# Designs tried in a protein design chat: VH-VL binders against Type II restriction enzyme NspV (nspVR). Part 1

Scores and structures below are computed, not measured.

Target 1, 219 residues: Type II restriction enzyme NspV (nspVR), of Nostoc sp. (p35677)
Amino acid sequence: TILTIEALRTEAAIFSAAESIHPEPLLYGVTDGKAVGTYIEQKFRLYLKEHYEFVQGNSASGIDFPGLLVDVKVTSIRQPQSSCPFKSARQKIFGLGYSLLIFVYDKIDNSTNRTATLNILHTIYVSAERTADFQMTRGIRNILANEGNKDDLIAFMSDRNLPVDEIEAGNVADEILRNPPMQGFLTISNALQWRLQYGRVIERAGQEDGILTVYRNNP
Unless a header shows other numbers, all headers, positions and changes below count from the first letter of the chain; Kabat numbers aren't used for antibody chains.
F, E and O stand for the ipSAE by ESMFold2-Fast, ESMFold2 and OpenDDE, each averaged over both directions (binder to target, target to binder). V2 = 0.75 x the mean of E and O + 0.25 x the DockQ between their complexes.
Where letters were taken out, [cut] stands.
The coordinates of atoms that the task and the answers printed are left out; those that the model quotes come from them. Centres of patches stay.

## First folded at step 1 (VH-VL)

Design a01 (framework fv_trastuzumab)
Fold by ESMFold2-Fast, scan of step 1:
Structure a01 (fold): chain C 219 residues (1-219), chain A 123 residues (1-123), chain B 107 residues (1-107)
Amino acid sequence: as target 1 above (219 residues)
Amino acid sequence: EVQLVESGGGLVQPGGSLRLSCAASGFTFSDYYIHWVRQAPGKGLEWVARISSSGSYTRYADSVKGRFTISADTSKNTAYLQMNSLRAEDTAVYYCARDLGDYYGSGSLFDYWGQGTLVTVSS
Amino acid sequence: DIQMTQSPSSLSASVGDRVTITCRASQSISSYVAWYQQKPGKAPKLLIYAASSLQSGVPSRFSGSRSGTDFTLTISSLQPEDFATYYCQQSYSTPYTFGQGTKVEIK
């Protein structure tokens, strides 16, 4: 059958429960977060491939499930963050253009059997419209709630070093006034490579529209 | 630990000026709107002014508009309230407060407050 | 300006009592209401935001509700530490306005 977003979430919950109790010899003593992330991403893709038909992501698409507009992120509870390619300044205001499926793990090494277990504490789905920068959308929404105008929005974006020229800043301000953004829940750095911070998403999962607890393990 | 500390209050004669400071610590100052809210002795709360997280957008209560100026120095994590042409009616404890913003569909709200600084305008 | 009319101005209650405080907005403000607690000599503390959302660290005996332009703060079982003055605030637009306050005295 063809993979849907609903099926993706359901399978992610089943996968997370199984992985949380799986002792893995290949991860024993591994401290590289990228290697751990790659392990989970590859294992989840293979799991899904056995059950569903879907378009696989590649370097050209930039995301894991281009047909669903979903990207998978794997992060440690100790450092809940990842890198993300920067496409445009608009993404800080209106979202990344795709949803996130985030696996948050706590890695436990067992010296007795020489294995590591990735205890998946949280698996969270963040809808595309909630993937904007928290501070940027909060500031914009405050300006709008307080009867701010186009010039107020342009000044705010300039002060926050949004990477837009004068003409694009005006266009973005006009778009904000026509289509006010929803509150975003990511922290997105203004660096060449965007860094996404997930602390707030983990805290608010299940409490906000568009931020779903797919799976939660008992502590 | 989020902390806001006000200073600069005191006794001043009608028509005089005072500058209040609000020193912030324990959070990224430039990520939050900052407000001044006052309370006359034995009375309720009155919103006075606010400044946006960027410093580029300010709003004032009609009672202080044209007399008070709110500003911020992000390099010092400090907000200021310059009060000119002070009147007896300006006598109050002045609090600075952090604005969490529309985080939960809440509008502007004050999640942390300083201890307050007393301003007395009397001859 | 949006006016917030708060009632009662004061009340006295016994430990364990259910206490309700009401606040009426002069116009539609959706759910943009916050509630604050102020103890004598101290700064106010946020209790409730967005009419019904409990601030982190605030005891579950506090709750808020909305009916149109009417807003209610409820303390389900009053405790000695709940002696304070309570204020509603419209968070909808500048100038932000507060109710006149309700003083709760514990018997």
Scores: ipSAE 0.000, ipTM 0.421, lowest interface PAE 19.2, mean pLDDT 85

Design a02 (framework fv_namilumab)
Fold by ESMFold2-Fast, scan of step 1:
Structure a02 (fold): chain C 219 residues (1-219), chain A 123 residues (1-123), chain B 107 residues (1-107)
Amino acid sequence: as target 1 above (219 residues)
Amino acid sequence: QVQLVQSGAEVKKPGASVKVSCKAFGYTFTGYYLHWVRQAPGQGLEWVGWINPNSGGTNYAQKFQGRVTMTRDTSISTAYMELSRLRSDDTAVYYCARESYDILTGYSAFDIWGQGTMVTVSS
Amino acid sequence: DIQMTQSPSSVSASVGDRVTIACRASQSISSYLNWYQQRPGKAPQLLIYAASSLQSGVPSRFSGSGSGTDFTLTINSLQPEDFATYYCQQSYSTPLTFGGGTKLEIK
């Protein structure tokens, strides 16, 4: 059976429920978010391989499910963020080019049996069109709603320190006018390595088109 | 035996295009990404891009964007790289290579390489 | 793009010598580094993946170490078949990039 986005979401919900009660000795005392993230991503992929056919990604490509254009993110509820290498300033406006499946965990260590449990509080699906920067798209959409022109867009991008030169800024402004962006819901920092922050998608899951609650754990 | 077998040497004029083939043996063709890497005479290795044989999806280095096209034919387990508008500095040995990807670690490497195809662009 | 710098570009050594080759990334790539050997007229062959993992079938005299930006390939006791060019490669981010190569020559 070929893995679809619908099946991916359904399986992610089942996986999240099971993982939330699974005591894992390998994670006891582990505080490295990357190690925890790798554990969940690899375990979920192995879970899916038992029942589905799908195209696998690699670390260099950055996309976990390239055939579906979905990337998996795992993050702690205490700091719901991940890193993203800068590829193009355009992604802050038009989105990353892929959808996100985000597992948000609260890790609980049990000293008695020396295990840790990843209590998955939220599993959220963010469609590709919603993966742009919130502030950048809010400002652009406001300019367009007030009938702003190309020069207004270029000035706004400059004011927000978008890393583009004059020629690229003009080209991006023209593209915006031809293909207005949707409102994005990530916060994408201007750090040397881009950081994606998920607080807003956690808050708005189930309340915005393209931001779906896949799983939620009450306690 | 796992191997990648490439087509033979090509001599082309500037402005022409070349299409190199890479046939896979001894493994599930759709299970592994295939990359193309070139090497100009006496020079180092340069990554060109990859194709996912399962989906046909591709990713090209920016330098080759607009000139390179990667395709595959799953019925004969063969991948192709076509490079157009050839220049003298495209003269190189072109290799296809299989990417091993370890699900448990997330690490990848080129574990199997084709023998290489010499492409000479006459000036 | 991540730039990979190898040093030295060439080294002369004798059979039995311990040889060390360095590879530096322009930014942190964690352990996403591979080493390849290329004999004259041949395709490259994988020696080391994930910075320190020995590929199946590769002799134990080869070892890799390092993480982040600085990596090393060591050949503990050089054999005649080891005279070749060695390349490091990052698999952390596209475009995938290689070092300039280190040619290992007989003294």
Scores: ipSAE 0.000, ipTM 0.436, lowest interface PAE 17.3, mean pLDDT 86

Design a03 (framework fv_roledumab)
Fold by ESMFold2-Fast, scan of step 1:
Structure a03 (fold): chain C 219 residues (1-219), chain A 123 residues (1-123), chain B 107 residues (1-107)
Amino acid sequence: as target 1 above (219 residues)
Amino acid sequence: QVQLVESGGGVVQPGRSLRLSCTASGFTFSSYGMHWVRQAPAKGLEWVATISYDGSNKQYADSVKGRFTFSRDNSQDTLYLQLNSLRPEDTAVYYCARGPYSSGWYEDYFDYWGQGTMVTVSS
Amino acid sequence: AIRMTQSPSSFSASTGDRVTITCRASQGISSYVAWYQQKSGKAPKFLIYAASTLQSGVPSRFSGSGSGTDFTLTINSLQSEDFATYYCQQYYSYPLTFGQGTRVEIT
């Protein structure tokens, strides 16, 4: 069968529950977050291949499920963030252009059996319209709610250090006035590298339109 | 003074592998994103790969994806590019380059370049 | 992928000439353009970022302009050390792409 977004979410929930109790010898003592993330992502992909047909991501698409416009993210509850493959400043306002399926794990090592368990605390689906920066979209939406104009938007973007020149800022402001952005729920930061931060999404999952609790494990 | 020094190039037959290294000095290596850019003889510049400051995020050009692996050792101020399944089309001078930090953002342009190391893939 | 097209591919110039090189992006990239100079047998040297911001230490005769899709690099009074190949590069989105280069040759 062809993989759909609904099937993807259903399978992610089943996968998350099974993985949360799976003791894995290969991950015992592994502290490299990248290795842990790659393990979950690849295992989930193989799990889906057993029953579904889908287009896998490649370098041109930059996302895991280009046919569905969904990218998979894996992150630790201790550091709920990941890298962003696209660096467009516009993504802070209008979103990434794709939805996210986020696996949030807590890794538990068992020294007696020399195994590790990736307890998946949260699996969350974020619709593409909700993947913009929270602070940026909140500020813009407040300006619009108070009947702000193009110059107010340009000043706000400048105050928030959005990396656009004056001409592009004008173009973005015009687009905002024509097509106001929805409230985003990611933090898109670049303190050390382009990063997506998921703390707010984890907190608000199931309470906001477009931010779905796919799976939740009550520790 | 910022300095990047590449090594590990050479002449190899198609299908073989090489490992390129780049040693950095004169700046806090662990705080910067790093890049590999190549240039075939008498051709232009082609971006190969990008690695974030901590090694957690890597991007590759389509032409090398699945064959090349980028890594870094921040304790040794060194970059590595593992070249596998080399093809004649991979013949190029390989440069390592630094991505700057500007206006609160890590940028993907290249403010400092090494001198390059030549990789020749010939039969 | 964003295609960067440079024009011309090469031309001859003399010291004292005003030289302009153009770079066109296949889509809007705001001001996310960098320029590089490469002399024969040497590594590229960084000149400009954000379309128009000159790197410290680069002579003031170099300038960049443009936004959106059309960008130019200008050398106001060409010096002997400026004979080189020049490249534009977009850093708006992955994959990172360069123009094909413009060779500025003496006479």
Scores: ipSAE 0.006, ipTM 0.428, lowest interface PAE 12.9, mean pLDDT 85

Design a05 (framework fv_gatralimab)
Fold by ESMFold2-Fast, scan of step 1:
Structure a05 (fold): chain C 219 residues (1-219), chain A 125 residues (1-125), chain B 111 residues (1-111)
Amino acid sequence: as target 1 above (219 residues)
Amino acid sequence: EVQLVESGGGLVQPGGSLRLSCAASGFTFSDHYMNWVRQAPGKGLEWVGQIRNKANSYTTHYAESVKGRFTISRDDSKNSLYLQMNSLKTEDTAVYYCARVEDYGDYVLGAFDIWGQGTTVTVSS
Amino acid sequence: DIVMTQTPLSLSVTPGQPASISCKSSQSLLHSDGKTYLNWVLQKPGQSPQRLIYEVSNRFSGVPDRFSGSGSGTDFTLKISRVEAEDVGVYYCMQGIHLYTFGQGTKLEIK
């Protein structure tokens, strides 16, 4: 059986429920977020391989499920954010080009048994068109709603320090006018170390088109 | 086992050039920002420069003291990081370390989590 | 460039006693993403630097509980509750908000 996005979401819900009550000795005392992320990502991939066929991501592909255009993110409820694979300024407006499946955990250590449990509080699916920056798309959509023109869009992008030169800004503005962006729900920072922040996605999951609550453990 | 091993250090005269290498093993090298850090004899640590990963367009940044003289590059197919040093000065005498920036699942660290053993560069007549 | 200043430059401690090292930055290390990019690095005699603490107060895996970091804005502290012989070395604070700069280092010695 070929893995589909719908099956991926269904399996992620089942996986999240099971993982939320699984005591894991290997994670006891582990504070390394990368180790936790790798653990969940690898365990979920192996879980899927038992019943599904799919193209597996690697370093060259850049995302976990290249055949489905879905990347998996694992993040703590304490700091619901991850590194940003920001490739162009256009992604802040039109999205990353792939969907996200986000596992948000709260890690609980049990000193008596020397085990840790990853309580998955939220598992959220964000469709590709919703992966743009919230503030950037809100501002652009407001300009368009007030019948703003190309120069208004270029001025706004400049004010928000979008990393584009004059020619690129003009091209992006033209594309916005032809294909108005949907409201994005990520916070995408483009400082020296770029971040994807998921707080708004967690807050709005199940209440916005394209932002699905796959699993929730007592909100 | 996660390792970084530097090589290429040696004695060079002022105005000369030298190329350092850093061989990575035990992790997916292509995912990480990589840095060079140096330490002059009896002195503290000084950041030299950084090269980002492919997802961040291999962008490079340098300390002001080495801009225009040093160039960082990488070859992800060989799991290797390089530092090309030109117009060397006596003040460049130091042990040179390569260091990895760790990406935690929750966030990218502004910290170095794995360091190499260092390679010594001596700029003297 | 952000300048990092450590105090004291050297410290001698009897085993089992506490040690405290201060670090001050010339600018706030709080980023707009809500994180404070202040880290601590340890270099033991004759060895390469090794990871210790990231983002003010978080211990890297393998770092003993006797190490703790605290602070905010421009003022930060590293504390060792009970110094052991293996803790001798030079401690550096480091900012990662605008690339990287290190403090000058604090040498911890056992009496």
Scores: ipSAE 0.005, ipTM 0.477, lowest interface PAE 11.7, mean pLDDT 86

Design a06 (framework fv_imsidolimab)
Fold by ESMFold2-Fast, scan of step 1:
Structure a06 (fold): chain C 219 residues (1-219), chain A 123 residues (1-123), chain B 112 residues (1-112)
Amino acid sequence: as target 1 above (219 residues)
Amino acid sequence: QVQLVQSGAEVKKPGASVKVSCKASGYTFTSYYMNWVRQAPRQGLEWMGMINPSGGSTRLNQKFKDRVTMTRDTSTSTVYMELSSLRSEDTAVYYCARDTPYDSSGYLGFDYWGQGTLVTVSS
Amino acid sequence: DIVMTQTPLSLSVTPGQPASISCRSSQSLLHSDGKTYFYWYLHKPGQPPQLLIYEVSNRFSGVPDRFSGSGSGTDFTLKISRVEAEDVGVYYCMQSIQLPYTFGGGTKVEIK
């Protein structure tokens, strides 16, 4: 059976519930968020392979499920953010070009049996068109709503320190006017290394079109 | 092993252009920004700009915007920095420097640098 | 542009003694993502610069434990607990919170 986005979401909910009560010796005392993320990503992939056919991601594709255009993100509730491998300025406005499946965990170490449990508090699906930067898209949409022109868009992008030269800024503004962006819900850091921050997505899951609560475990 | 190997020293006359190369190896070339930094004699380090090797997009220091072009060739894992309308004040050692994504090792900043390319501008 | 000011301009240190270098930014380097985009580099004559400290206090791979970074907001310090001959060079701080990325003026460390 071929893996679909709907099946992916359903399986992610089942996986999240099981992981939330699983004691794992390999994670005891582990503080590196990347190691925890790799653990969940690999375990979820193996879980899916038992029943589904799908194309696995690699370094060239840059995302976990290239056939579905879905990337898996794993993040701690203590620091709900992750890296972004693509640094195109367009992605802050039009989205990453792929959807996100985000596992948000609270890691609990048990010193008695030397295990850790990843209590998955939230598993959230963010559709591709919602993966743009919240502030960038809000400002752009407001300019468009007030009949703003190309120069208004270029000035706004400059004021927000979007990393584009003059020619690229003009091209992006033209594209905005032809294809207005939807409201994004990620915070994409304007710093040198692009970071995706999930605080708003966690808060708004289930309340916004295209941002689905796949699983929630209330403490 | 991560290595950044730059082209050799250049001597140019005022008004000429110079194109410095930086060949990367030992990592996924398209996953890391590449920066260019220069140091003129008896001066400090000065950031010139950066390129995203994946999409080719650049962010340039406004001081050099009219004269600097940054490009890359993904087939050879090489970035280029071309500086035009050279002046004697452009005499400097030019460095390429890799900028690490957070997820690769948790590191930020310029973690690996090329050996430097001396560009001398004299009449 | 964010201005990065280093003090002192130069330091002459007796081998084995501690050294302290300061860097001050003209505005906060703390981003809304919770990270401080601040770094220390060492530049030796005839060699390329090398990364010592990233994100204020994290030692880069291979950097000896005698180097430590601290600070927050606009005020940062690099400490060398016991200066050795190999530590001679010019130290530079850098910020990457805002374009253009800027370096401090440098602090030259020499052995007495």
Scores: ipSAE 0.000, ipTM 0.442, lowest interface PAE 14.3, mean pLDDT 85

Design a07 (framework fv_trastuzumab)
Fold by ESMFold2-Fast, scan of step 1:
Structure a07 (fold): chain C 219 residues (1-219), chain A 123 residues (1-123), chain B 107 residues (1-107)
Amino acid sequence: as target 1 above (219 residues)
Amino acid sequence: EVQLVESGGGLVQPGGSLRLSCAASGFTFDDYAIHWVRQAPGKGLEWVARISWNSGSIRYADSVKGRFTISADTSKNTAYLQMNSLRAEDTAVYYCAKEGYSYGLDTWYFDLWGQGTLVTVSS
Amino acid sequence: DIQMTQSPSSLSASVGDRVTITCRASQSISRYVAWYQQKPGKAPKLLIYGASSLQSGVPSRFSGSRSGTDFTLTISSLQPEDFATYYCQQYNSYPYTFGQGTKVEIK
């Protein structure tokens, strides 16, 4: 059968429950978040391949499920964030252009049997329209609600340090007036590399349209 | 297979009501907005309504505001158009259409259409 | 509302001809125009979106272009299956409006 977004969410819930109780010797003492993330991503992909057909991601697509426009993110509850390649600063306003499936784990090492368990506390689906920056979209939406104009939008983007010059800011402001953005729920920060922070989506999952609790296990 | 299938059309008298259904397979309404577009016999296309389940956004053409209601049941992956106070000028083939989406954030065009269902309003 | 005006309303052409259909917006809509093909008794089919982006699975003989508020659909070498009615649609702003249609019929 061909993998759909609905099936992806259903399977992610089943996978999360099973993984939460699986003792894994290969992860004992491993502190590298990248290694833990790769483990979950690879295991989930293999789990899906047993029963579904789907297009796998590659360097050209930049996301895990290009046919579904879904990217998988794996992160620790202690530091719920990941790095992300961006096409442009517009993504802070209009979203990433794809949906996210986020696995949030708490890793528990057992010294007696020398295993680690990845307790999946949250698995969350964020629709593409909700992947923009929370503060940026909140401010823009407030300006529009108060009948702000193009100059107000340009000033706001400048104050928020959106990485565009004034000419591009004018173009983006025109796009905003034409297509007002949805409220985003990610924090998108820019320093040495762009980071997506998931604290708000974890807090608001199941309480906001487009931010779905796929699985939750809070003992 | 990715498809939309409409049903519920038929003959109805002026002032009557009718509910159209749009069943989706191969994708979900959680991820894509759904539109209704109609076409009167021998005429062009007219946009009627939009629902974006993920965003909670609903929009109607002025010609149908207050009379038509768009809704969706995500458990059945089906969108509905409830048509009340029908008029002769509502006679048309009604198409369900999936909103397109490109990575460049281009939306609101229609990349998949159902076969259409005919609604005839006459005595 | 933004008005979309197509020209011509109809045209007659032969297989192998280059066919050009234009659509003019009553106000600025950037690139936000789609083109659809409709055959009698069938649903419309997307050909072009974003003024010039070819939909997956659509033959390369179809192309779209923009000049200001003027939009053009071109069929470089008309095939028998291309005899149909073509519609432009603006999706720059709500409500979304269509052109009146251009019927391409056999000469």
Scores: ipSAE 0.000, ipTM 0.427, lowest interface PAE 17.8, mean pLDDT 85

Design a08 (framework fv_namilumab)
Fold by ESMFold2-Fast, scan of step 1:
Structure a08 (fold): chain C 219 residues (1-219), chain A 126 residues (1-126), chain B 107 residues (1-107)
Amino acid sequence: as target 1 above (219 residues)
Amino acid sequence: QVQLVQSGAEVKKPGASVKVSCKAFGYTFTDYYLHWVRQAPGQGLEWVGWINPYSGGTNYAQKFQGRVTMTRDTSISTAYMELSRLRSDDTAVYYCARDQRYYDFWSGSPNAFDIWGQGTMVTVSS
Amino acid sequence: DIQMTQSPSSVSASVGDRVTIACRASQGISNWLNWYQQRPGKAPQLLIYAASSLQSGVPSRFSGSGSGTDFTLTINSLQPEDFATYYCQQAYSFPYTFGGGTKLEIK
């Protein structure tokens, strides 16, 4: 069958539960977060391929599931952040253009059997509309709620160090006035960092529309 | 042939302003962002900010906000950094440097300063 | 701000030696780490970008490794012209920050 977003979420929950108790020799002593991330992403993709048809991502698309507009992110609970393909500063305001499926792990090494287990503490789905920067969208929405104008928006974007020149800032401000953004829940500190921070998403999962708890390891 | 050439050494009194220039040769001036980095005598490197030569847009480190202004003149492929209200601890060599690959994000976005100016010594003394 | 810590602050070595310089970030920066060489009285020069990519024109005896928080610059078979101070730099987060530098002195 064809992979849907609903099936993706359901399978991610099942995968997360199974992975949380799986001892993996290949990860013993591995401290590189990228290696751990690649392991989970590849294993999940192979898991899905057993029963579903879907288009795989590549470097040109920049995301794991281009047919679904979903990118998979894997991060440690100790440093809940990852890189992203960043096309424009506009994405801090209007979102990345795709949804996120985020696996948050706590890695446990067992020296007796020389294996590591990735205890998946959270698996969270963030809809595309919620992938904008929290502080940027909060400030913009507050300005709009208080009947702020184009100059107020430009000043705010400048104060938040958005990497746009004055002409581009004017164009973005016009777009905001025509199409006000939704509240975002990622932290994207600056376009040149091209990094997403997930602390707020982890805290608010299940409590905000468009931010779903797919799986949570019960205490 | 690709190079950045900076203006000569400056000696200023506390409270004065200094304006350093950086002229680009051998490439399209507007295609690459330019950064400013300073180095106090015997000390390490400190990032000041950047300018987009195409648009004139700028971003400054918080430490220098309100005292630094970066501009450019595309007709002569020259960028400028002006630092005001100078203090003795502003004494440093100031470098301009070209950002290597600002828009290359698909391959992991190597983002480094590949071409540097020779530096401009700014001495602030009473 | 992301703090970059280099060790050692200075090292003395003989021509032909393998020298390794370490750089540690106060938080994860993936592979957004660059290495620069600065000769006395000169501007810095780019050696390595993206943690492990050798800049065009730089001798192959230079190599970079690491990811996340721990990075190393290695000079295989040290040459006299390698006398210089070496700096790591993160380009992950504003403000961009540099390590304190490692001064390499040829015996």
Scores: ipSAE 0.000, ipTM 0.404, lowest interface PAE 19.4, mean pLDDT 85

Design a09 (framework fv_roledumab)
Fold by ESMFold2-Fast, scan of step 1:
Structure a09 (fold): chain C 219 residues (1-219), chain A 121 residues (1-121), chain B 107 residues (1-107)
Amino acid sequence: as target 1 above (219 residues)
Amino acid sequence: QVQLVESGGGVVQPGRSLRLSCTASGFTFSNYAMHWVRQAPAKGLEWVATIWYDGSNKQYADSVKGRFTFSRDNSQDTLYLQLNSLRPEDTAVYYCARGDTLYEWLPFDYWGQGTMVTVSS
Amino acid sequence: AIRMTQSPSSFSASTGDRVTITCRASQDISSYVAWYQQKSGKAPKFLIYAASTLQSGVPSRFSGSGSGTDFTLTINSLQSEDFATYYCQQYYSTPYTFGQGTRVEIT
């Protein structure tokens, strides 16, 4: 059976419920976010492989499910964020080019049993069209609604510190005028690499088109 | 015990250069991004530059971009900030500070005691 | 650049007072605010991160709150060692920016 996006979401919900009550000795005392993320991603992938066929990600594809254009993100509720390498400033405006499946956990260590449980509070699916930066797309859409021009867009991008030079800013503004972006719901800040923040996605899941609550732990 | 020690400050004339160093101890230096922050006499804090854990990515404040160069030597647990074309407005105490890891977003959680740079004629 | 504005710039207080300092960001920075304490002639000391999480070793009389654009640092029952200048900082994106500082002076 071939893995589809619908099946991926359904299985992620089942996986999340089971993982939320699973005591794991290997994670007791582990504070490294990469180790926790790798644990969930690998366990989920193995879970899926028992019943589905799919293309696995590699460094060339850059995402976990290249056949579905879905990347898996695992993050703590205390710091709901992940990082990814710079590709293009355009991603802040037009989206990452792929959808996200986000597991948000609250890790609870049990000293009596020397186990940790990853209580999955939220599992959220964000469609590719919604993966652009919230503030950037809101501002651009507002300028367009007010019949703003190319110079207005360039000034806005500069004020928001978009990492583009003058020529690229002009090209991006022209593209915006040809293909207005949808409202994005990620927070994407540029530091030493892209920082993707999921607070707004967590808050708005189930209330916005293209941002689906896959699983929620009894809110 | 996390410790950061700056050195290399001094008094120089406008247009001259200085090289600041910051030596780290008490943590795995190669896992952390590092920062330089400055403070002019009787003024507030101003971020100057950031360097990623492996030295590959660097960012600078607009006021120093093109004049200052940040580098690190992970084998010696040391940061360097090369200050070129110094101006009177660069006069400040320069602090190094510890920041992000690949896995955690952190503010500037540990700071050195600072080194004074005075640019005057 | 994200502008951080603190209020007030300075004020006088007495030991035992409850003091509150406010910090406003010019745009939504989620919870990525840190607070620092700086005593005369010393380096800044890290107090709070993620708007409300107290750094290990910082006394419980310090607390932080807020999200989005409005943030507050509160010191419940001011002690003599708390007279200092306090700075907020956004670490949401570069360029990193600090508030102008709030100086808490003894009366």
Scores: ipSAE 0.006, ipTM 0.536, lowest interface PAE 9.4, mean pLDDT 87

